# VH-VL binders against Peptidoglycan editing factor PgeF (pgeF): the designs that were tried, part 6

Target 1, 264 residues: Peptidoglycan editing factor PgeF (pgeF), of Synechocystis sp. (p74606)
Amino acid sequence: MTMGDDLWGWQNINGSPYLTCALLAPWPHAFFTRAFYPQLPEQLITYLDPQGKAFRVKQVHGDVTLTATEIGQTPLAPDSTHPPADGIISDAPHQGVWVASADCTPVLIGDLIGKRVAAIHAGWRGTKARIVPKTIDKFLALGSELKDLRVALGPAIAGEVYQVDPWVALEVGQSVQAVQKLATEEQQWDHLSTMVNPPVLPDAEPEKYRLDVRRINQLQLLELGFAQEQIAVAPHCTFQMEELFFSYRRTHTKEVQWSGIVSY

## First folded at step 14 (VH-VL; from p1 with heavy chain D107N)

Design q5
Fold by ESMFold2, last read:
Structure q5 (fold): chain C 264 residues (1-264), chain A 122 residues (1-122), chain B 107 residues (1-107)
Amino acid sequence: as target 1 above (264 residues)
Amino acid sequence: QVQLVESGGGVVQPGRSLRLSCAASGFTFSSYTMNWVRQAPGKGLEWVAIIWYDGSEKYYADSVKGRFTISRDNSKNTLYLQMNGLRAEDTAVYYCARDRGYPEDTNYFDIWGQGTLVTVSS
Amino acid sequence: EIVLTQSPDFQSVTPKEKVTITCRASQSISSYLHWYQQKPDQSPKLLIKYASQSFSGVPSRFSGSGSGTDFTLTINSLEAEDAAAYYCHQSYSLPLTFGPGTKVDIK
């Protein structure tokens, strides 16, 4: 868990609540709740930047992050008006970058100096494939410096309730390089389950585990050299907070909430 | 040619087991979520089970929960349905179907097999 | 579980006339409703996806409409080869469900 929950503030528009993070205060941003459904990023951006243009992708639970320019250069996904990806980096002012979620972690990133922002959809598959580190690499390739980045990990399904099969927990855990380099699976399980704020917890069912995907993403960021103060982790659980969030694990329905951040 | 071919149907006594196979060809099987759908003689379509493209999640109709197990072997391009504790009401033609939902999703079924008949009769 | 109801159960229609088949969901399913045709002794074939989008190769006489709870499949001018059973299918929520079917015959 992190120091992040004193950084989180509830905002309201016309009776509909949304969440902001103080670490991202320089940028218009929001982790919207279910109250805004069925509004899409093209509508939601007007709450953040009336002059802004919304960018989104067809999320496929992969590891690809596109710039706003690359979105126009990438073939569309089947049955979609958007190209396949799970992250977006801005490349000009007044660009809103957006991701949908219903348990997967929405990650918003701002560059204090380079002005770029990003939104990432990080489910367990994207986390296993290290979409967040790959997006950070893309920031650096575009001229950003690590010390200038601020990262907010938004509302998602909490580790305390996210039951998974053992192979899922282990393979996602192995995306942390300190875990991957351990010689045996027994050592890997021990590391994942006994560290401070462990990302893998026991489940009441003996052959199941609980997985904290936000904690894994935080560990990946720390391994890249982020300071704790550059990372905020929302304490909010989409599964448990039914009045505020849709959760695919809870209902197995297709509704989502949107999270977005706008470059200045 | 994109094709799904079911096999393993037959006549079995109540309480026995049977394993159905669905062989896929002409497409990248490991990219698609798969379903079993059945149809009792003279009746409508009934969804039976779904398995995500990578095997990570499986879901079942209430009528078969605890008795049927869906599985897949992506290296063999094959979908399976293990049917245990068979009952007379399981008598049906069983179809496999390719799901066009994006990867952890379900939407429409664009390719269906020709079906295999399972008859449960004592 | 989302229950789909179809109406009518059976329809006998004069050739070249319009056929209307209704599917109703027990709760809103947005546009996650798909239509299939099953000719006698054949496997089902997809006709309409996402309530209103024609699948590749489907004759233009087939169209779909609706959103939420009420959906319609229309055959604007029935042809002999359209004698078949028609099923709606919701993909909004697990468990997946089909409607009970509508049989369409030529008068």
Scores: ipSAE 0.432, ipTM 0.772, lowest interface PAE 3.8, mean pLDDT 93
Fold by OpenDDE, last read:
Structure q5 (fold): chain C 264 residues (1-264), chain A 122 residues (1-122), chain B 107 residues (1-107)
Amino acid sequence: as target 1 above (264 residues)
Amino acid sequence: QVQLVESGGGVVQPGRSLRLSCAASGFTFSSYTMNWVRQAPGKGLEWVAIIWYDGSEKYYADSVKGRFTISRDNSKNTLYLQMNGLRAEDTAVYYCARDRGYPEDTNYFDIWGQGTLVTVSS
Amino acid sequence: EIVLTQSPDFQSVTPKEKVTITCRASQSISSYLHWYQQKPDQSPKLLIKYASQSFSGVPSRFSGSGSGTDFTLTINSLEAEDAAAYYCHQSYSLPLTFGPGTKVDIK
């Protein structure tokens, strides 16, 4: 189930709006909007923590999450300024971790006790590869407890408008363990399309489907043992809210918004 | 050696169909986004279509939307362009070009085929 | 779509002279501008990527500069073999677009 709109609020900097989540209130964080383009994390972090250091990675739609320390230790490929990854976990105070997205799901995580925070870029490929569960596993390996984690799934393209090919919908759906365990693809389709808040919706175009990537990520988290109250899902659609967000599916441009969270 | 080789060009009448192929070799074809680019005789380059490395998305120039279909068979290291409802203005040398964008990105074209000529005339 | 324009359309140059070709975008494309060389009866070849990065194997006499909307390709000392058409290309937005091309001849 999707958490209510009451968890999400708008802030502004000099009249430019950005989105916050009450679930992550203990940490400076922001789902920035198109109004902040083309500012980079190194600039944006000053709005969240003047003493903070920004960390970002070269996003490749994979399933790798690096700690801030690992980012500094990873050899860079020629002509690269950041290591390839799609998730970042902090490992010291005043570290701002950031991901860029248009339609892909930005995920921010905070640990109430362990103090680590994370930013994850979860497109359908990363979601299929279970980048969020893998990042959670890394939290646990670093000493966090599941009950102490808070997760916010930020603005992304909504399931109602994200048209994909059938094989994409099915493969992403199969990343949910309960779906994978079903005996036939037919059963899997039925489950994905008929469950509460179904992640797969029909499309008017033949052999096309609508995919809710945020819902899939939520289902993955629930399977790990997260309580519903630990997960916030933004109702905001990057495709439909063009005044606030960039959307590649809408405009096919390289413009992105940044999402970040800062550790204490 | 990295290589792209186009084939399937020829002379056709308006309204007819033609299918172009582009055979890739010397690299992992399935890892690369591919493009078709055409060039009318004595004219400049015009982008025609793009397909992601895994075929998950396709995009077309307005001039060919609804008539052309880009596809790929990664098991055969082959890119295709199905051209239906051909018009005189479709007359051009058609190039396949490898895009260095990955996985859902568009960048420069570092490898080009030799091109195949398509002539549409009555 | 993003429209690219080039200047000049044509120029005839004496060997060893400097050649400058400009490309202008109708809107900002950051550094997602690339340059290609096409010799007669040949396919295009990549020269410069991302406005200023020389592609492998490209002679040092070729260089690129610019960002946003204005870009320049420079041949600091023209060689006879450089007679060709040159095209700029933007990959910032779909549809992908090319400039109209600049033809460089040798005097």
Scores: ipSAE 0.865, ipTM 0.927, lowest interface PAE 0.5, mean pLDDT 96
Fold by OpenDDE, fold request of step 20:
Structure q5 (fold): chain C 264 residues (1-264), chain A 122 residues (1-122), chain B 107 residues (1-107)
Amino acid sequence: as target 1 above (264 residues)
Amino acid sequence: QVQLVESGGGVVQPGRSLRLSCAASGFTFSSYTMNWVRQAPGKGLEWVAIIWYDGSEKYYADSVKGRFTISRDNSKNTLYLQMNGLRAEDTAVYYCARDRGYPEDTNYFDIWGQGTLVTVSS
Amino acid sequence: EIVLTQSPDFQSVTPKEKVTITCRASQSISSYLHWYQQKPDQSPKLLIKYASQSFSGVPSRFSGSGSGTDFTLTINSLEAEDAAAYYCHQSYSLPLTFGPGTKVDIK
C-alpha cells in the first residue's frame, strides 16, 4: 500500500503529462514523464519558473547532497560538466534543483518557512547510505526545522516488481535504524517482511526478494521524527507504467525522467 | 601499472566447461564495473557479459545466456567467467575489460587484458 | 539490441592520406559511441569516447564526430603504425554491442 494517494495529481503541458504532489503545492515542481524526453533541466525549468536557474549534478548513487553554491565549488566528475552528488539543496530564490531517474526514487523536499527546496536521487545504494536522512540533517544545519519540511517520494520501481538479491534487500533494510537494532538477521528479515506495508516481499524465484525502496526511505524519514502527514509516497511504478515512465530494469536503456522543484 | 591479466584458457571438447580468471592490479578493482569481450579467430569483437562493481547485477549476451556465469571476488581483485556447455562457436580469445565505476552506468572500456584463448573442438 | 554497422569493411590507404570510417546505429544512442583500435596480435585500445572525446595518449590525428545514429572516426593523416582494425561500440543499452569492424591497411 502507498500512503497519500490522494495527494498526487496529473498535470499537462501541451498534452504531455507530468505528476505533482499537493504537499509541495507552495513550490513549482514536477515529476516529469517520458513524454518530456529528451529535454534537460535547463529547458524544463521554463515550464516551472521562467526566471529560474536549473541545478543538477552527476549522479553517482552516493550519499552526498550539495547546495547550489557548493555545486559551483566542487570539482567536476570525470567526463562530466557537473560535480558528483545525488542531492541538491537550494540556497536562493528561483533555483530549480533537479534529479534524473528511471527506477530510482526521486525525492523532492520543500521548507515552508526556510524556503529551501531539495531534489534527491535515492536508488537502493543511496538509500542504503541514508542519503535522505543526511540531506535532512543538512537542512537542519542550515536552519530549517523538521516540522516545516514536506517530502514527496516520486515515481519509482514498485516493491512488488523490484527483484533484488537477498543481500541487497537486507542491507538496504538495515539502513532503517529500528531494523539495525534487531539482534539477529532472522529478526531483521521478519520485521522487514511483516511490518505494515512491508518493504521486503517474497519472490517466486528462490533466493530473490522484492524491495520497496520508497518504503525504506519513508521509514527512514519517520525515524527522524517526520509525521506521516509530512510525507507523500507516489503510488506510480516506473516499471509497470511504461506508457508514462522509463525503467532501466525493463529496457536497460539510458532514458530517464527528470524531477525538479523551484525555490522562492 | 594498471593491468588486467586473463588466464584459464585452453583446448576443450564440446559440452565441457572452463573457468576463466582475470586478475586486476594497479587500481581499486571493487570500484569498477567489469566486462568480458570475446573475439573469434579472424572475426570482430563480441560483448559477452557485464557485472556491476559490487556484483549486484549481471547481464549476458543472448549467445551465452544460460551457459556462462560472470562473477567477481573483490577481495581478490579477480573477475571470473564460468563457461558451461561450451560450443565450437565459443572458440575465441576472451578479454576482460574495465568499464566505468559508477553503478548502473555503462560506458567505454578503457583497460583491456591481453586475452586468453579458448578453443572448443572435437 | 542495438545493431551497429560500419563502412567500409576494408580500406587500403597511402600514408598521409585521410581515412574516414563510419558507424551507424539501428537507433539513436545519443553520444554513447566509442571507438577502439586493434592492431594485429594485440588487444583493443580505446581511441575515442563519447563520439568525439579523445582518450588520453591518443594522437591528435584521430578524431570522432557524430551523434544519434551516425558517427565517424577520422584519421587526418594516416601513419604506417595506424594499420589496424577499428571498432565502434555502443554503451547506450544492454546488450552492449560492437560494430563489425573496419580493417585499415597501408599501401
Scores: ipSAE 0.897, ipTM 0.942, lowest interface PAE 0.5, mean pLDDT 96

Design q5
Fold by ESMFold2, fold request of step 20:
Structure q5 (fold): chain C 264 residues (1-264), chain A 122 residues (1-122), chain B 107 residues (1-107)
Amino acid sequence: as target 1 above (264 residues)
Amino acid sequence: QVQLVESGGGVVQPGRSLRLSCAASGFTFSSYTMNWVRQAPGKGLEWVAIIWYDGSEKYYADSVKGRFTISRDNSKNTLYLQMNGLRAEDTAVYYCARDRGYPEDTNYFDIWGQGTLVTVSS
Amino acid sequence: EIVLTQSPDFQSVTPKEKVTITCRASQSISSYLHWYQQKPDQSPKLLIKYASQSFSGVPSRFSGSGSGTDFTLTINSLEAEDAAAYYCHQSYSLPLTFGPGTKVDIK
């Protein structure tokens, strides 16, 4: 198993399991499972920080990350009590930042020195639009330093089962600078398919590929200059682990799990 | 003025094909998921197909899977329904409808076209 | 697939009377239930979204209620122009489904 697997621990609250990451040990955090449905972040935060306030957004599969302050300043999404965004950065102590997922990658980030934390919803659209690098840029603009950041990529649909159209796989792959710089699409496909731990896998169905969105996000972070020990990638698949996670690809229903991290 | 206008309906024999179009105007078509809904004469509404705003995923009612294909051309603000292997039970008025949902999140239909009639008869 | 049923199938109602239409889902759909009106020879029009929220421009005599599996559309005082078919629609899961409709006529 990879070094990332050694970093992941199962915890329980009254028999309900949730996942934590050792890279984020300084912060109260969790990748909750389906066992906590239908609890919302306003309830879930009490398991992590009784003093904490929960912050959430209306996820729109975009590339916008808001600070907790900006959430109060941003117009609400249509038919929602929350503004549209796909990531949140804390800007004060005792702020819990939360994202929902059911196959898309929940990304939790902590700043060991600057104390900011973030939660990001990174599906293939947000990954193509580089929401994670854009959020890192926002940390830096707020005074964080890259070397102090720790990133956990949580349970998501695994590349081994995530069938997509060719154009989706290619366009998401092109969000990796090393791929984008190659002169031809043939070279880009070759690179994406033959590198160690390739993010693009073959599918048995003609004109289909399989895409590892967590791997693409990991590659984006490495290109920004993260050391491998700053990044943990969960091996857990939301589609395959039905007893633990909801999966939109599996059921096409609206149930989600929540992942969150609390600043101090 | 926000509008959806279906076209391409007509009378066709069983086993033949037909392509419907839905022309959108007055809004940013490429921002919205779209649906086809049909209504047989004197009957209720039946959902037929959905396509995400970027064309990335498509889903169908069981009654039309393998025969119908939904598609869109965002550069022309047009939604399509390719109907192959038509049967008598496909006789209906076909509506296109705008979904107010977010990606991977279906919702209510706030704008409907006026419909185009498809009649399948020998 | 989530099956929606409606009751009654048909209702003939005296003007100014209250009309009640029910929709039942085969499993919980939370509040992802929407109501449409279809007048003769017209396309459907949205009345109520999310079980109970009135859509823009809909007369106040129309209201919706319910959550989970049981939903109700109410017309508090029927007007002549309200003679139509009424459909519920669930957006909770794919495949999307409609109820079979309720036809409301003026007595």
Scores: ipSAE 0.689, ipTM 0.877, lowest interface PAE 1.9, mean pLDDT 94
Fold by ESMFold2, fold request of step 20:
Structure q5 (fold): chain C 264 residues (1-264), chain A 122 residues (1-122), chain B 107 residues (1-107)
Amino acid sequence: as target 1 above (264 residues)
Amino acid sequence: QVQLVESGGGVVQPGRSLRLSCAASGFTFSSYTMNWVRQAPGKGLEWVAIIWYDGSEKYYADSVKGRFTISRDNSKNTLYLQMNGLRAEDTAVYYCARDRGYPEDTNYFDIWGQGTLVTVSS
Amino acid sequence: EIVLTQSPDFQSVTPKEKVTITCRASQSISSYLHWYQQKPDQSPKLLIKYASQSFSGVPSRFSGSGSGTDFTLTINSLEAEDAAAYYCHQSYSLPLTFGPGTKVDIK
């Protein structure tokens, strides 16, 4: 499999579109659209695996990833029937792991050999805290090998429209080790804004920047030693594609879409 | 104990500015999203502004956009409301309130301050 | 913007009797509807969260129900200390909004 437009495919269930990624073809998976709202993972998993059990967490914009077993062992979040976390790794067959998003990056991961799958909710806070690298470390600790992992970064708010304050852009950018090691903030800004496919873009409004959170996550993965061919990045923008996706930045309402992947 | 205390209210002329403060104690202020809510004399509650726990995003009621600025200093456990271009209709008791939600997931207000009165008149 | 309406505006009630206050949202807000009590010269206090869940320390005579667009706060057997204004609040979307309030007095 190679990086490119042909990795992403639209599928349809009864007129409702959803997105799949060729890198994850061995696993039932989906990046669902707004067309499936208000269905929840417990219903959505039946489209992917009628035998499957859905696993969810209460997303808190943090850096914690739990195994399916650890979900049952972790105290519930306040006012929730789920424990607090922002990522889930499977630990048995027929487990569907799910994350909700409305601009934050949904990340789906499959292990070709070890059979584990994961779903991660990676907003800018989780990306700053390196939730994706921490989840990869957890795969490795469980016996996975880096070369066997396949990662899809799904629909999210695009950097071209994601206005943020300067400190947000800089602190998220510093989560890339090549940036963190530079001696001055001036050097860090320069690196973030001048590299190929820069994750930080200027904004017309003074004292604002634009931030590509998917690109930062991609850079973090490349620094861990992933080959380009192991990573797919969706070009879809949840803010700009309002017919397909909810966007919190656009509407400030609580509707979300779900993304999930099922172990075999 | 857990407490929010507003200050900075007073009588001001139309067109002038005022800055309100809300001092937090007894809890980890930097973990919570905060709101300002106002109440004109004899009237109901009106939401004014919200700021996420880390100051990253701020939102305002239409009635105050462009004139009011919410901010916070987590090192001082203090929430602020800068009110510029004050009008008679801004006369109200101003409350700060703690939001029990997570970022992008606004929720109920479990702790309120005592309020500070702002009167805008000649 | 989600508009909340409340009924009645004012209610004078004999002690020990039941009080019912309604709140209606202009669109579905699921269960993101919360109730507050404000006694004279005091700040608001949370009574009910998520339409029907009593907040810690709230007397059992207060209860809430509803989902979607129609919500009810009930005071079962009114006590003198319950004379107050009652407000609903939606936290589903920005801008956040409150209902106009319902004043409950002792008859």
Scores: ipSAE 0.695, ipTM 0.879, lowest interface PAE 1.9, mean pLDDT 94
Fold by OpenDDE, last read:
Structure q5 (fold): chain C 264 residues (1-264), chain A 122 residues (1-122), chain B 107 residues (1-107)
Amino acid sequence: as target 1 above (264 residues)
Amino acid sequence: QVQLVESGGGVVQPGRSLRLSCAASGFTFSSYTMNWVRQAPGKGLEWVAIIWYDGSEKYYADSVKGRFTISRDNSKNTLYLQMNGLRAEDTAVYYCARDRGYPEDTNYFDIWGQGTLVTVSS
Amino acid sequence: EIVLTQSPDFQSVTPKEKVTITCRASQSISSYLHWYQQKPDQSPKLLIKYASQSFSGVPSRFSGSGSGTDFTLTINSLEAEDAAAYYCHQSYSLPLTFGPGTKVDIK
């Protein structure tokens, strides 16, 4: 068992399992599984905080993170019930913030001192756009300190099974500043594929690669000054663990699981 | 003003190749997922292939996997369908259709081209 | 794949009569069912999106209902110009699939 394995634990509600992270123990939180489908955050929040109000957004694989207040202030497009964004930061107690995902990386954040929490939907596009770093910047702008933040990267499609085109792998890889600064693409590829726990792996198919989106997010956080101990990366793969998780890459259906965290 | 125009259809012998094009106008092509749908003479509609708005993912019907390739050039507002190893059963009117799913989603087709006829016969 | 079936295959109807077309999915597709109209020698046109939402410009006599596995397209008071084939389409899962179609003729 690695240190990382001890950070993740399974809970259950009436026999239905959900995943929690020890780094986020101060906050009610859950990476829910397929067992809770088709319940929505408005229902799921009751399991975490009976007094909680659920916040969610229309996810668009972008880089925008909204506060709960901003969500309430954002004019809605016709036929829309939620504003477009891919991250949410709480700004009061008893706010449950939620993101939906299948293979994309759900990110939950807690501030030990400021007490703000966040949920981020980080697919490869959002990751490329550095949605997590941008959300961290928003935390800092709101008065948080980096040392007080705890980040959990939840279940997502694992790097060893997430096949992507070369340009996707490279562009997402280039979202890491250390990679971007390398002089040539060849050097970038080499770095992405040879570093410890490489985010880019080879694929048996020509002109295909495997991409670890969670690893990229972790690298982005480390570049911001996060300590390793502040970041937890779930070892769970949504693609491989079909009994627990939905995976679009596996089934190409619209089912998702919800991840949420509640402020106090 | 929003329009899709297919081209490239014609008569071809079995085993040959053909490349279809779909020219888009009147909307931001690069923001939309695109599909090919075909219809054999006197038959119903059959989905053929889909490509995400940025070309990052492509999916095909089993009937055309390994033979057809969907692609797009967003700089030219054009969707393509490369058809290799054509068979008689590929004979159909081929439509390009705009998908309202975004960014990685599938929804209804709100815009259709006029179609281009592909006839595969010896 | 999700298989869609339609009923009836063919319907000959007198103008002003009510037309009902059913589409059934082999598994639940929530509300990701859409209806298209195709007149002879024309491209398909979207009528109903998400089971019950009328597309812009579609006459009010067209309506859709249903969820899960059973869906219905209704033409309240058929007009002569409504002679066409009607197809249901699911976008819940890849591969995308269409129903076999229902042909509506005018008596």
Scores: ipSAE 0.866, ipTM 0.927, lowest interface PAE 0.5, mean pLDDT 96

